# Ledger of designs, part 3: VHH binders against q9w197

Target 1, 300 residues: q9w197
Amino acid sequence: RLRLQDIPALTQDHCRMRDPAEVERIINEFVIGGPERMQIVSDFDYTITKQRTEDGGAVPSSFGIFNACQSLPENFKAETDKLYHKYRPIEIDPHMPIAEKVQYMIEWWTKSGELTSGFPFDQSEIDQIASKYTHALRDRTHEFFADLQRLGIPTLVFSAGLGNSVVSVLRQANVLHPNVKVVSNFLQFRDGLLDGFQQPMIHTFNKNETVLNETSEYYDLVHTRDHIIVMGDSIGDADMASGVPASSHIMKIGFLFDHVEANMKKYMDTFDIVLVDDQTMDVPRTLLSLIEKQHKLNLE

## First folded at step 12 (VHH)

Design q4
Fold by ESMFold2, look of step 13:
Structure q4 (fold): chain B 300 residues (1-300), chain A 123 residues (1-123)
Amino acid sequence: as target 1 above (300 residues)
Amino acid sequence: EVQLVESGGGLVQPGGSLRLSCAASGFTFSSNYYIGWVRRAPGKGEELVAYIYPSSGNTYYADSVKGRFTISADISKNTAYLQMNSLRVEDTAVYYCARGSPVHYRSWGFDYWGQGTLVTVSS
């Protein structure tokens, strides 16, 4: 049986846990099950990409990469900013019922699609901008994805951002291996022109089993994989794997960077492991290493 | 519909070379597709040998073949290739061409497979 005090990556001061005994229990379940029972569900923006770079450069969101493209209409950014300022406060409102928020998210999506329609656009613009951010992924991301591929662990990158950007960054970073799938919002094209986004819409409140149950084949493909690592940078990311059976073991890792003091309680209540200003994949990689190595040792 | 047809397999001496071809039909290479070569030796599981994203040229190679194999694609011919140099006895396997997409989650890995082509490395 592993003990947390014997795992240096998990004893660091920036690695916070509401219930260390529960984390220890889940790690030992993962070790018992081995790599064959594992799956990963991860957000992209500021979860696989860094929240902070060492050189002080900004890391754009996946929509930010699109918004930097030269061929967009003159007022595109201003109009999308108007929508953001109207709907973002609703999205994060702590008091509005979720069902009501969903109606506003549908409205936001519809209007965004109308703005993203009726003009030519080429994926190569996204690719060119995205190429500048392949080195802005968390440290040791290349090694993390290489290990996931070697171990055959299904990995879902689940994003409410723009999938065209997500795919481009991951592909150009040479981490988008066949065990990795991206579920996100993608541009729709008709007759060489943009035509909004492909259905179904993905937003904060359906970035969970609601979207994934849209095609029941996802869970059938991973049904033998009931040991799950969830990674996110926002409290809404914690529910990305909520459609799995209650007998599943889920480790939720949250990357906290902005307004740490104000957000600490919410993150600690939501995630099993909260990593404060950690711009690496070292904790997830440590879990994979333990699962592989200790599982093998236990079989001897 | 979607089809992948391999060719170029055969018997070769250790140290020799072969070039495998994978002619694709029913779809056009795009940034959202990758083409892989997967091999299966008798009594062993399948090994992903290499893959390429044809539209961008990004590639992957298994450690067992790095430096010896080269994957490539000709978009105009809708065909992928595996150039296999410095062949070893342990490269003996049936080699399958396969297509996948990072954005189609109905199948993890590859959603369409060729029939396979046998490569035998023996003296």
Scores: ipSAE 0.735, ipTM 0.900, lowest interface PAE 1.1, mean pLDDT 89
Fold by ESMFold2 at other seeds, look of step 12:
Structure q4 (fold): chain B 300 residues (1-300), chain A 123 residues (1-123)
Amino acid sequence: as target 1 above (300 residues)
Amino acid sequence: EVQLVESGGGLVQPGGSLRLSCAASGFTFSSNYYIGWVRRAPGKGEELVAYIYPSSGNTYYADSVKGRFTISADISKNTAYLQMNSLRVEDTAVYYCARGSPVHYRSWGFDYWGQGTLVTVSS
């Protein structure tokens, strides 16, 4: 039986827990179940990518990578920015009913699709921009994904961003192994031209729903994996595994970087482990190591 | 219909070399597909030996073959290759070519497999 006090990575000051006894209990359940009961569900933007690079530079979002492509029509970024300024305040409005917000999110997505239509575009341009940010993944991400592959642990990268960018960054970083699947928004093409985005749209308010066919098919593939690690950088990510039909234990890891004092209470109430200003995969990696090694020792 | 056809297997002495080919049809190499070589030794499970994303050239090698095997792809011929050098008796296996995609949920890992080609390393 593991005790938190004997796990150095989890006793550091920047590693915060509302209920350490519950974290300890879940870790021991993961150890009992072993790697064959595990799955990972992770956001991409600022969860697998860093919130801050070592150079101090900004890390673009997956849509930011697309928007940096030079072949986009004149004024594309300006028109996209106008949509963002109109709809983003609605998306985050604390008082508007969710049902009303959904109508605006559909409107935003529809208009974004219209802007992203009727011109040729080559994935290679996304690949060129993305190649500049393969160094902007959390430290030891390569090792983390290598361990997941070696252990046969299914890993879902579940992103409301642009999947073309997500796939490109992960592939070029050599972490997009056969155990990794990406569910996200993808560009659609018709007769060699962009035609908006593939249906259905993934947005803030349907990311945690079982109605998305892609996530339903994925969770059916991995249905025996009822021990789940969820990783995210925003409050909205905490429930992105809610569509898993047969979960028994879920560990939620939240990466907190901005406005730490203002956000601490909310993150602590939402995530089981809150990592403050942590730009690494060290805590998730520690959990994998414990699950593998202690499970094996318990079988001896 | 998606098909993968392996060729190039055979008998070789330890220290020798072989080049395997995987001719693909029914799909074109794109950024979303990877082609892998998976081997199965007699009485053993399957081991992912190597994979490549043909569109970008990104590769992976198992530790057991790193430095000895090289995977490559020729997009114009829709064919992937595995160059196997410094072969060891432990490399004896049936080698399967397989395709997968991180954005297709048909199956986990690889969704289409070839029939396999036998590689025997013995003196």
Scores: ipSAE 0.757, ipTM 0.905, lowest interface PAE 0.9, mean pLDDT 89

## First folded at step 13 (VHH)

Design t3
Fold by ESMFold2, look of step 15:
Structure t3 (fold): chain B 300 residues (1-300), chain A 123 residues (1-123)
Amino acid sequence: as target 1 above (300 residues)
Amino acid sequence: EVQLVESGGGLVQPGGSLRLSCAASGFTFSSNYYIGWVRRAPGKGEELVAYIYPSSGNTYYADSVKGRFTISADISKNTAYLQMNSLRVEDTAVYYCARGSPVHWRSWGFDYWGQGTLVTVSS
């Protein structure tokens, strides 16, 4: 039986927990269950990519990579920025009912699709921009994905961003192994021209079992894997694995960077582990190492 | 219909070489697919030997074969290859070519498999 006090990575000052005893219990369930019961569900933007670099360089979102492409119409950035300023405050409004927000998200998506239509575009341009950011992944991301592949753990990268960018960054970073799958928004093409995004739209409020059941066979493929690590950088990411059975053990890891004091209570209420200004994969890697260590002992 | 057809297996002495081919049809390498070689030795489970993303050239090799095996792809022929050098008795297995995609997937790992080609390393 592992105790948290004997796991140094989890006793660091920046590693916060609302209920350490519950975290300890879940870790022990993961260790007892082994890698064959594990699955990972992770956001991409500012969860696999860094929220902050040490040298102050910008890390674009997956849509930011697309928006940096030179072949886009001259007014594209200005128009998408107008949409962002109109709809982003609605998306994050703490008081507006979710059903009302969803209507605005549909409006935002529709207008974004109209802007992203009617001109030629080549995936290679995204690849060129994305190549510049393979070094902006969290420290030890390469090792984390190598561990997941070695342990045979299914890994879902679940993103409301632009999947064309997500796939490009991960592939060029040599972490997009066969155990890794991406569910995200992808560009649609018609007769060699952009035609908005493939349906259905993935947004903050349907980034859960609703879209996974609609767009993939995910839950059929992982039905024996009831030990889940969820990783995200925003409150909405906590629900990404909500389609698993109620008997499942879920460890929710939240990466908190902006406005730490103002956001701490909300993150602590939502995530099991809150990592403050942690730009590494060290905590999730520690969980994998504990599972692997016991697994190896059981085989001996 | 997606199909993968392996060829090039056979009997070889330890230290010898073989080149496996995987001819693909029903899809082109110009999309974001990966092609892998997976082997099954008698009484053993699956081992991912190598994979390649043909459009970008990104590759992976299992530790057991690094430095001895080379995966490659010829996009114009829609064919992937596994060059196997310095073969050892423990490399004896049925070798399967397989295709997967991180975005166009129906199963975990690989979604289409060839029928396999036997490689026997013995003296």
Scores: ipSAE 0.796, ipTM 0.917, lowest interface PAE 0.7, mean pLDDT 90
Fold by ESMFold2, look of step 13:
Structure t3 (fold): chain B 300 residues (1-300), chain A 123 residues (1-123)
Amino acid sequence: as target 1 above (300 residues)
Amino acid sequence: EVQLVESGGGLVQPGGSLRLSCAASGFTFSSNYYIGWVRRAPGKGEELVAYIYPSSGNTYYADSVKGRFTISADISKNTAYLQMNSLRVEDTAVYYCARGSPVHWRSWGFDYWGQGTLVTVSS
């Protein structure tokens, strides 16, 4: 049996745990179960991409990539900017109840969909902008996805952002392997023109079984995978795997960067592992390496 | 109807070369699809050999074939290719062409498969 004290990546000061004994227990279940029982569910924006770059440069959200496209009408950019400045502070507000936030998120996405209608647009422009940010993924993301692919671990990128951007960044970074699937908001096209977003709308706080049951046969395809790593950068991400059976073992990893003091209690209550200002994939990679090591020993 | 039709398999000596083709129909190559070659050797499970996103050209190779195999695609012919050079006895397998998508999927990994083509590397 593994002990946490023998896993250096998990004993660092920035790695916080509300219940270290429970984390240890789940790790040992993962190791015993092996890679064939594993699945990953991860957010994209500021979870696979960095929250902070080394040089302090901006990392756009997946919608930020779309909004940077030069072919967009000037009135579109101005209107989108108004929506962003109204709703983004609400989305990240550490004090507002989630139920209240949900109404604002629905409002935001409804207005965004209406705004994103009636003009031509070419995916290639998203690809051009996205190419500039493949270097803004968390350190060792390339290795992390290579390990997941080698181990055959189904990986869901579950995003309330813009899937067209998510796919473009991941593909151009050469991490969008066959074991990786993306569930997100995608642009809808009708007769060569934008027609809002494909249904159903995904917002930060409905990223859970409700959306997955309606948008995919996801749970049927991974029903034997009852050992789950969930990764996110916001409280709403913790429910991304809530549709799995109650007998499942779930490790929830939260990346905390903004308003650390104000958010620490909520993150510690919500995530099994809270990583403060960690811009790497080192902790999830460590979990995979432990699983892989025992798997190789079992083959001997 | 989505179809994948392989050709180009056969018997070769060690050190030889073969080119496999995968003619696709029923869908358009786009950023939403990748084409892969998966092989199954006698006494072994399936191995992903290579894949390509035809519209962008992004490729992947298994370590076992890097530097020896090259995957490519011709959008205008809706066809993917696997050039296999410096073949070894251990490359003997049935090679399957397969399609998948990160966004439009009915199965995990690959959702449509060809019939397979046998490659035998022996003296």
Scores: ipSAE 0.767, ipTM 0.911, lowest interface PAE 0.9, mean pLDDT 90
Fold by ESMFold2 at other seeds, fold request of step 15:
Structure t3 (fold): chain B 300 residues (1-300), chain A 123 residues (1-123)
Amino acid sequence: as target 1 above (300 residues)
Amino acid sequence: EVQLVESGGGLVQPGGSLRLSCAASGFTFSSNYYIGWVRRAPGKGEELVAYIYPSSGNTYYADSVKGRFTISADISKNTAYLQMNSLRVEDTAVYYCARGSPVHWRSWGFDYWGQGTLVTVSS
């Protein structure tokens, strides 16, 4: 039986836990089940990519990569910024009913699609911009994904961002192995012209079993994998695996970078492990190592 | 209908070379697909030998073949290749060409498989 105090990566000062005994219990369940019961569900923006670079600079979001493309109309960024400023406060409003918010998210998406329509655009432009950020992934992401592939662990990159950017960054970083699948928002093309986004829209309120049940056979494919690691950088990411059976064991890892003091309680209430200003994959990698090595020892 | 047709297998002496081909139809390499070579030796499970994203040229090799095997693709011919050099007896297997996608997926790993081509490395 593993104890947290014997796992140095989990005893670091920046590694915070509301309930260390629960984390310990889940780790031991993962070890008992081994790699064959594991799956990973991870956000992309500021979860697989860094929240800051070594020099303290910002990393663009997946939509930020698209917005940097030269072929976009001159007023495109200004118009998308107008939509953001109108709808973002609605998205985060603590008092508006979810059903009403969903209608505004549909409105936002529809208008964004209209802006993103009727002009030529080539995926290669996204690829060119994305190539600059393959080194802005969390440290040891390459090793993390290599381990996931070697262990045969299904890995879902579940993003409300722009999948065209997500795929491009991951592929060019040589981490988009066959065990990795992406569910995200994708540009729609018709006859070489942009035609908005593919349905359905993924947003804060449906980035969970709602989208996965409607857009993929995901749960059928992973139904035997009831040990889940969820990784995210925002409170909403914690619910990405909510569609799994109640008997499942879920470890939720949250990456906290901005406004740490103000956000600490909410992150601690939401995630099992909160990593403060951790720009690496070292904690999830430690979990994989324990699962593989301690499970193998138990089989001897 | 997606189809993958392997060719180029055969009997070869240790230290020899072979080139496997995988002719694809029913989809184009100009999209976000990867093509892999998976081998199965008698009585053993599957081993992913190599894969390539033909549109970008990104590749992967298993440690067992790195430095000896080279995967490539010709987008204009919709065909992937596995150049196998310095062959060893343990490379003896049926080699399957397979296709998958991180975005157009129906299963984890590979969605479509060829019929396989036998490679035998022996005297």
Scores: ipSAE 0.783, ipTM 0.914, lowest interface PAE 0.8, mean pLDDT 90
Fold by ESMFold2, fold request of step 15:
Structure t3 (fold): chain B 300 residues (1-300), chain A 123 residues (1-123)
Amino acid sequence: as target 1 above (300 residues)
Amino acid sequence: EVQLVESGGGLVQPGGSLRLSCAASGFTFSSNYYIGWVRRAPGKGEELVAYIYPSSGNTYYADSVKGRFTISADISKNTAYLQMNSLRVEDTAVYYCARGSPVHWRSWGFDYWGQGTLVTVSS
């Protein structure tokens, strides 16, 4: 039986837990089940990519990569900024009911799709911009994904961002192995011109089983994998694995970087582990190492 | 329909070389697809030998074959290749060509498989 106090990565001051006993219990369940019962569900923007770099460089979001493409119409960024300023406050409003917010999110994506229509676009430009950011993934992401592949652990990158950018960054970073799948928003083309985004829309409030049941056979493919690590950087990411059976064991890891004091309570109430200004994969990697090595030792 | 047809298998002496081909149809090589070779030896499980993203050239090799095997793709012929050099008895297996996609997927790993081609390495 593992104890938290004996796991150095989890005893660091920046590693916060609302219920350490529950974290300890889940880790031990993961160890009992081993790699064959594991799956990973992770956001991309500022979860696999860094929230800050040590050299001071900016890390764009997946939509930010698209918006940096030179072939976009001159007024495109200004128009997308207008939509952002209108809808972002609604998205984050602490008092508006979620059902009402969903209607505004639909409006936002509909207008964004209309703006992203009717002009030619060379998708290879996304690859060129994305190549600049393959080094902006969290430290030891390459090792983390290599271990996930070696252990055969299904890994879903579940993003409300732009999947074209997500795939490009991950592939060029050599981490997009066969056990990794991406569910996200993708550009749609018709007659050689952009035609908005492929349906269905993914936004903060449906990034869960609602979209996964509609867009994939995901749950049928992972039905034997009832031990889940969820990774995200925003409150909405905590529900990405909500469609698994109630008997499942889920570890929710939240990466907190911005406005730490103001956000700490919300993150602590939402995630099992909150990592403050941690730009690495070291905690997830530690869990994976324990699952593999302690499970194997228990079988001997 | 998506189809993968392997060729090039056979009997080879230890230390010899063999080139496997995988002719693909029903889709074009793009950034959304990878082509892999998976082998299954008698009494053993499946081993991912290598894969390639043909449009970008990104490759992967299992440790057991690094330095001996080379995966490549010819986009104009919609065909992937596995050049196997310095073959050993333990390389004896049925080799399957397979396709997957991180975006357009119906299974984890690979979603379309060839019928396999037997490679036997013996003296």
Scores: ipSAE 0.749, ipTM 0.899, lowest interface PAE 0.9, mean pLDDT 90

